# VHH binders against RCC1 domain-containing protein 1 (RCCD1): the designs that were tried, part 17

Target 1, 376 residues: RCC1 domain-containing protein 1 (RCCD1), of Homo sapiens (Human) (a6ned2)
Amino acid sequence: MAEERPGAWFGFGFCGFGQELGSGRGRQVHSPSPLRAGVDICRVSASWSYTAFVTRGGRLELSGSASGAAGRCKDAWASEGLLAVLRAGPGPEALLQVWAAESALRGEPLWAQNVVPEAEGEDDPAGEAQAGRLPLLPCARAYVSPRAPFYRPLAPELRARQLELGAEHALLLDAAGQVFSWGGGRHGQLGHGTLEAELEPRLLEALQGLVMAEVAAGGWHSVCVSETGDIYIWGWNESGQLALPTRNLAEDGETVAREATELNEDGSQVKRTGGAEDGAPAPFIAVQPFPALLDLPMGSDAVKASCGSRHTAVVTRTGELYTWGWGKYGQLGHEDTTSLDRPRRVEYFVDKQLQVKAVTCGPWNTYVYAVEKGKS

## First folded at step 24 (VHH)

Design cc6 (from bb5 with D99Q)
Fold by ESMFold2 at other seeds, fold request of step 25:
Structure cc6 (fold): chain B 376 residues (1-376), chain A 122 residues (1-122)
Amino acid sequence: as target 1 above (376 residues)
Amino acid sequence: EVQLVESGGGLVQPGGSLRLSCAASGFTFDSYAMSWVRQAPGKGLEWIGRIYTGGSTSYNPSLKSLVTISRDNSKNTLYLQMNSLRAEDTATYYCARWQLSEYYGDQPMDVWGQGTTVTVSS
């Protein structure tokens, strides 16, 4: 019941359209920069060219290629062309709106619908339902899509508690900790061992027997975190976003123009190029179509994950932040523009004695919520 | 190696016209949407427009009467025609490649050129 210690949001990565990532005005921020202090931001949702900020007081603000503000907002979810907003109305139902991003919240939304804000209660307080976060709607029986039809029903038997959208796919975490995926699969991002699309939610059988606590969807890769802190990751690895060997690491040294194609027993492709010590091509993984277990340095346990288009961020149980993947715009937060195919701790938060509590990635940037480490 | 190379910039008088080119190499050009953006000195990036694989376009509403985007898939080249240029159109112009999606949204890919500079001055 104790109130949380006050915290702040930080941002880093691409900000070329003027979206707020701390105090800078350039096209990119290479190390975490604090956002405006004193604002109680409870949701950050970032697209490529703009970012939506929602406060606990219900204020929505847009920063970047779109700027604008609105009140009575409980949640927002940004995509490049569309902004979904969940508003509290005067009545018992919430209002889901879809706005053209460039409208700056002026005029009329493209689409709106009343939605059920909560499940009806019981006389048992422990049985209360919890509202999902967009794109999952509060009733957990539908989600909002940035492409029409905007309202997408979910079978009630799925019992969804979290849903994340990548550029071409969806991940759903159910109440039992099982993971489902659907959508496009051309980069292995569905995790079923093929590159075929799935029209309807399909259970990830490779994760059966494990209880997942978190899912995250990137542009073309997928992550989930088990309740014991293990990370499973799959999909596209062109930029090292899976923390598996990439072509760039395999090519360090003399470049050779040959490729050999081979599959691992899990269906992933093992490819080779010149750069190995013995003159043989060094292996790399372009696509991982099954979940792969990923260890963090020092065996740290993960509790939260978020993905951009080609990078991955993970928060540990002790409040550390690790990032990897594409870093060309500073979205990894390591004071450089180096891409990584291995997890690396973001030292800024350690140096500032901050505990990271949440992370949310836009396509080319990263936003982080952190609190001061307590004295007790 | 995936490359985009912009050209055609230079000094032009107010009211003049200019055609910019973006030569693409290292990928299947006609399978991607392409975009133009610009950056005036001391300003952030400004989106100009996008052209899809079938040739349809979308434009920044504030610029749509002044610019035309076209592509020649046989030459792997993207074009930006600008007319009635003003001093405020002085900028570095960049082309970019976009990943198309049938599902939840198109995403830009990190393929940008060095840019070509247009200066509108009397």
Scores: ipSAE 0.323, ipTM 0.681, lowest interface PAE 3.2, mean pLDDT 83
Fold by ESMFold2, last read:
Structure cc6 (fold): chain B 376 residues (1-376), chain A 122 residues (1-122)
Amino acid sequence: as target 1 above (376 residues)
Amino acid sequence: EVQLVESGGGLVQPGGSLRLSCAASGFTFDSYAMSWVRQAPGKGLEWIGRIYTGGSTSYNPSLKSLVTISRDNSKNTLYLQMNSLRAEDTATYYCARWQLSEYYGDQPMDVWGQGTTVTVSS
C-alpha cells in the first residue's frame, strides 16, 4: 500500500482513424503523450486502424475505426480484419470469440468456442503477467489465427509460454526458453539461414544453449531477448528495423556494423548503392536470415521487446525505451518522422523521470506503460 | 516508383452518383488487394472497403448499400461507385494498396494515392 506508484500509458505514432494515442490529433503523434482514458488498462492490442484496451476489471474498449465496449473480458488481440476476445464463460471454461473488426462486439461473433483455462489461472496482463496472452490460448495447446481456421492446435510437447504473430510468420517461446518459428520465410524472418517457408514449428538451432525470456514478431522481422539481456534480431531490414545498415539510410555514410555483429557470415546478402564521389557504393543489409546479436548503446540489458510492421522497441532493465526502424508516422517517439537503422533512446521518459515497464507496438504506432521513478 | 493516382472527384448534387478511378503503376496490380478510404473535413480516416485479386469485396457495413468497388486488372485501375450521395459523403477519397498474405497478418495499407476530393452540395 505504501509502495504504490501511479503508472500511465503513453502513445505515439499513427492515429489517423481516431484511435486514442495520447493527446494527438490528426494522423500522427510524434512525442509520447499520456492516454486520458482514466482507466486502469492492463492490455493494449493495436491494429492499423483501431486499438483494443482491456482494463484490470475486465472491460474491453475499442478506439479508432471500430468502437464499442464489452465486459468480463480477460484478454483481446486486435488485427485489422479480426478481433479475438477471451471472455469469462458461463462455467469454468473461458469463451474465445472471433469478431469481424468492422462490426466488433455488435450482433454475433463470426466464431466462438469454449476453451479450457490453464491450471495456474493468474490474470495480470499489464506488463506483469507471465502467463501466455492471445494469440496463445490459456491452455497453451492452441493459438488463435486471424485467418480460418481460427483455432490452431499446438503439439503439447512444445510447452508454449509465449506466441507472437507477424504478417507471415509465428514465433513461439517454450517453457525452457527455446524459440521456434514457422510460416513464410521470404524475408529471412524465420531465422534458419534460409528463405524457405516452414509448415511446422522449427527450433532455432542457432539459439540452442541460450535461455530466451521474450519474443516479438514484426511484419517481417523477429526479435528475442535472452534472460541475460542480450537481443537477437533477424529478418527484413528495408526500413532499418534490425538496426543494421539499410539501403534507405546507408547514404548517411555512417558506420555499418556493430562490434560483435557487424556482418552475418551465414550467407546474408550485401548490396550497394551509389553514395560517394569515389564511386564506391555504400553497403547495406536488406535481409538477415540468421539471428544477429544487437548491442544497445551503453551496453544496456534488454528486458522486453515489441515490434510493429517495420519498427522495433525495447525496454531496458533500468526502465529506458529504445526504438528504431521506420518512423514516418512518429512511431519511434523522437519528436520527428525520421527512420533509423540504429537504436535511439526515447528521451521523453528520461526527461519526465519515468521508468518504462512495458511496450506494445501496433503496426505503425507504439504504446508504453511507465511509472514515476522513486525519489530519494 | 509505385504510384496510385485518384481521379473523378468534384462537385455533385445531393442524391447524385459519382464514379472515382485510381490508376496504378510501378507494381503488379493483379497481385494486390486494393482499398478505398476517405477523410471528411475535420474527421478521421474512414475505411470504405477492399477488393481482392479475384474480385470479391468486403465493405464497411455503414457504407455497404451506398458503394461498389470494382477493378479492371487489364487497365490497372480501381473504381469506386457511389450512389445517393449525401452531404456527409463530402471527403477526400484515397485508394490504397493492401498486401494480401496467405499466412497470418495485420498489415496496413502500404501505398496511398494523393486523393481526390468529392463535395456534395446544392
Scores: ipSAE 0.340, ipTM 0.691, lowest interface PAE 3.5, mean pLDDT 82
Fold by ESMFold2 at other seeds, last read:
Structure cc6 (fold): chain B 376 residues (1-376), chain A 122 residues (1-122)
Amino acid sequence: as target 1 above (376 residues)
Amino acid sequence: EVQLVESGGGLVQPGGSLRLSCAASGFTFDSYAMSWVRQAPGKGLEWIGRIYTGGSTSYNPSLKSLVTISRDNSKNTLYLQMNSLRAEDTATYYCARWQLSEYYGDQPMDVWGQGTTVTVSS
């Protein structure tokens, strides 16, 4: 009965297509809501109109504009046009399937390939071999792309450990904790100080000497978290998704001064408006093309991050969840639809005595795994 | 300021036709793909279709025979033609703007407006 502390997933934000995080009536959920009580979900992957749920027992279930279920699923990764599924085969090989989202799990996939482990004896770190690695394949020698060709090789010398795709760019974390980016750069999301695109993985030189533990890619912004719990963030800030001053909030004088602002010498786009209470123009940042250090309130250390199209979520070492950025559909979890250009703790989990362990964002929503604290 | 305003809704009889409009302002309309979505009373949103900058379309397979999406770039206007309307087509209809991507995925940028309500009733 009370022997174990079972975890649960919670959802909030946009659910207008009937995604499980809300009722079939509304388009949004503003406060965290428990999902699938009693189900042991190990992966949530959300796109704009549907969400994929993978259980530890290998069941995949779709909710929203796509529906269906499948067994023997090791992992799934959802994009708006494409669902990637990694399934166990009869033998030791896994089967990677790519489905058109509107007909996912119905009939035949668009594409499928058996996937083998990398060669015996390589310097491959011991992994969990479970859900959460897509779009990076288990061998770490390729990733799945929502654009053909679906199978994309990676140079073995990159030694990829994690790969995340935004709308127009990719972030790769290597075994040494270095970060590479490539793809479109028009919003500064590559972190190289320019807005130019990069066709091949390019090392983020600004992060050299630091060891990163996590990366997250949003629509047009990027986040990484160091082994020591520091947050680095860059890219587009039109909605406050970088936790840097935005035009709308700066104009009303509610923007708090930030330690890590790069207002003139870091290549960021610096703008001014007439928003300060003393009548001086208030600075704001539309694009940050270099990684910026972000401090959470209370100096908390981060351990995980996830990004939607225009919002950011971070889990701290002590189990708190902070969100910021675009909030129009309640994806920040603060019981309102307010956008923020500063980190704000999601009080629901504190009020319910819950410890947040994981977060994953869809484009306009947020999913959170939390456990009950082990005392009474 | 970016704005999308839907219009043309109203009461129609079963079997009738209706054309909805979405007036766009505050952005370069010709540079974006556009979509229609709808929400029937008590139900979630349902994707109707998308029209690309060159005029090609893609549709929800369950609605493909009932609707036609078009655009007039000279008027910054998106259209939805609906024919042979049924009671189940009663809904609020919304237009949406899409950012096209050559890299990893097209994404909706927003769903705007108050929508326009279509009621199909005898």
Scores: ipSAE 0.398, ipTM 0.727, lowest interface PAE 2.6, mean pLDDT 83

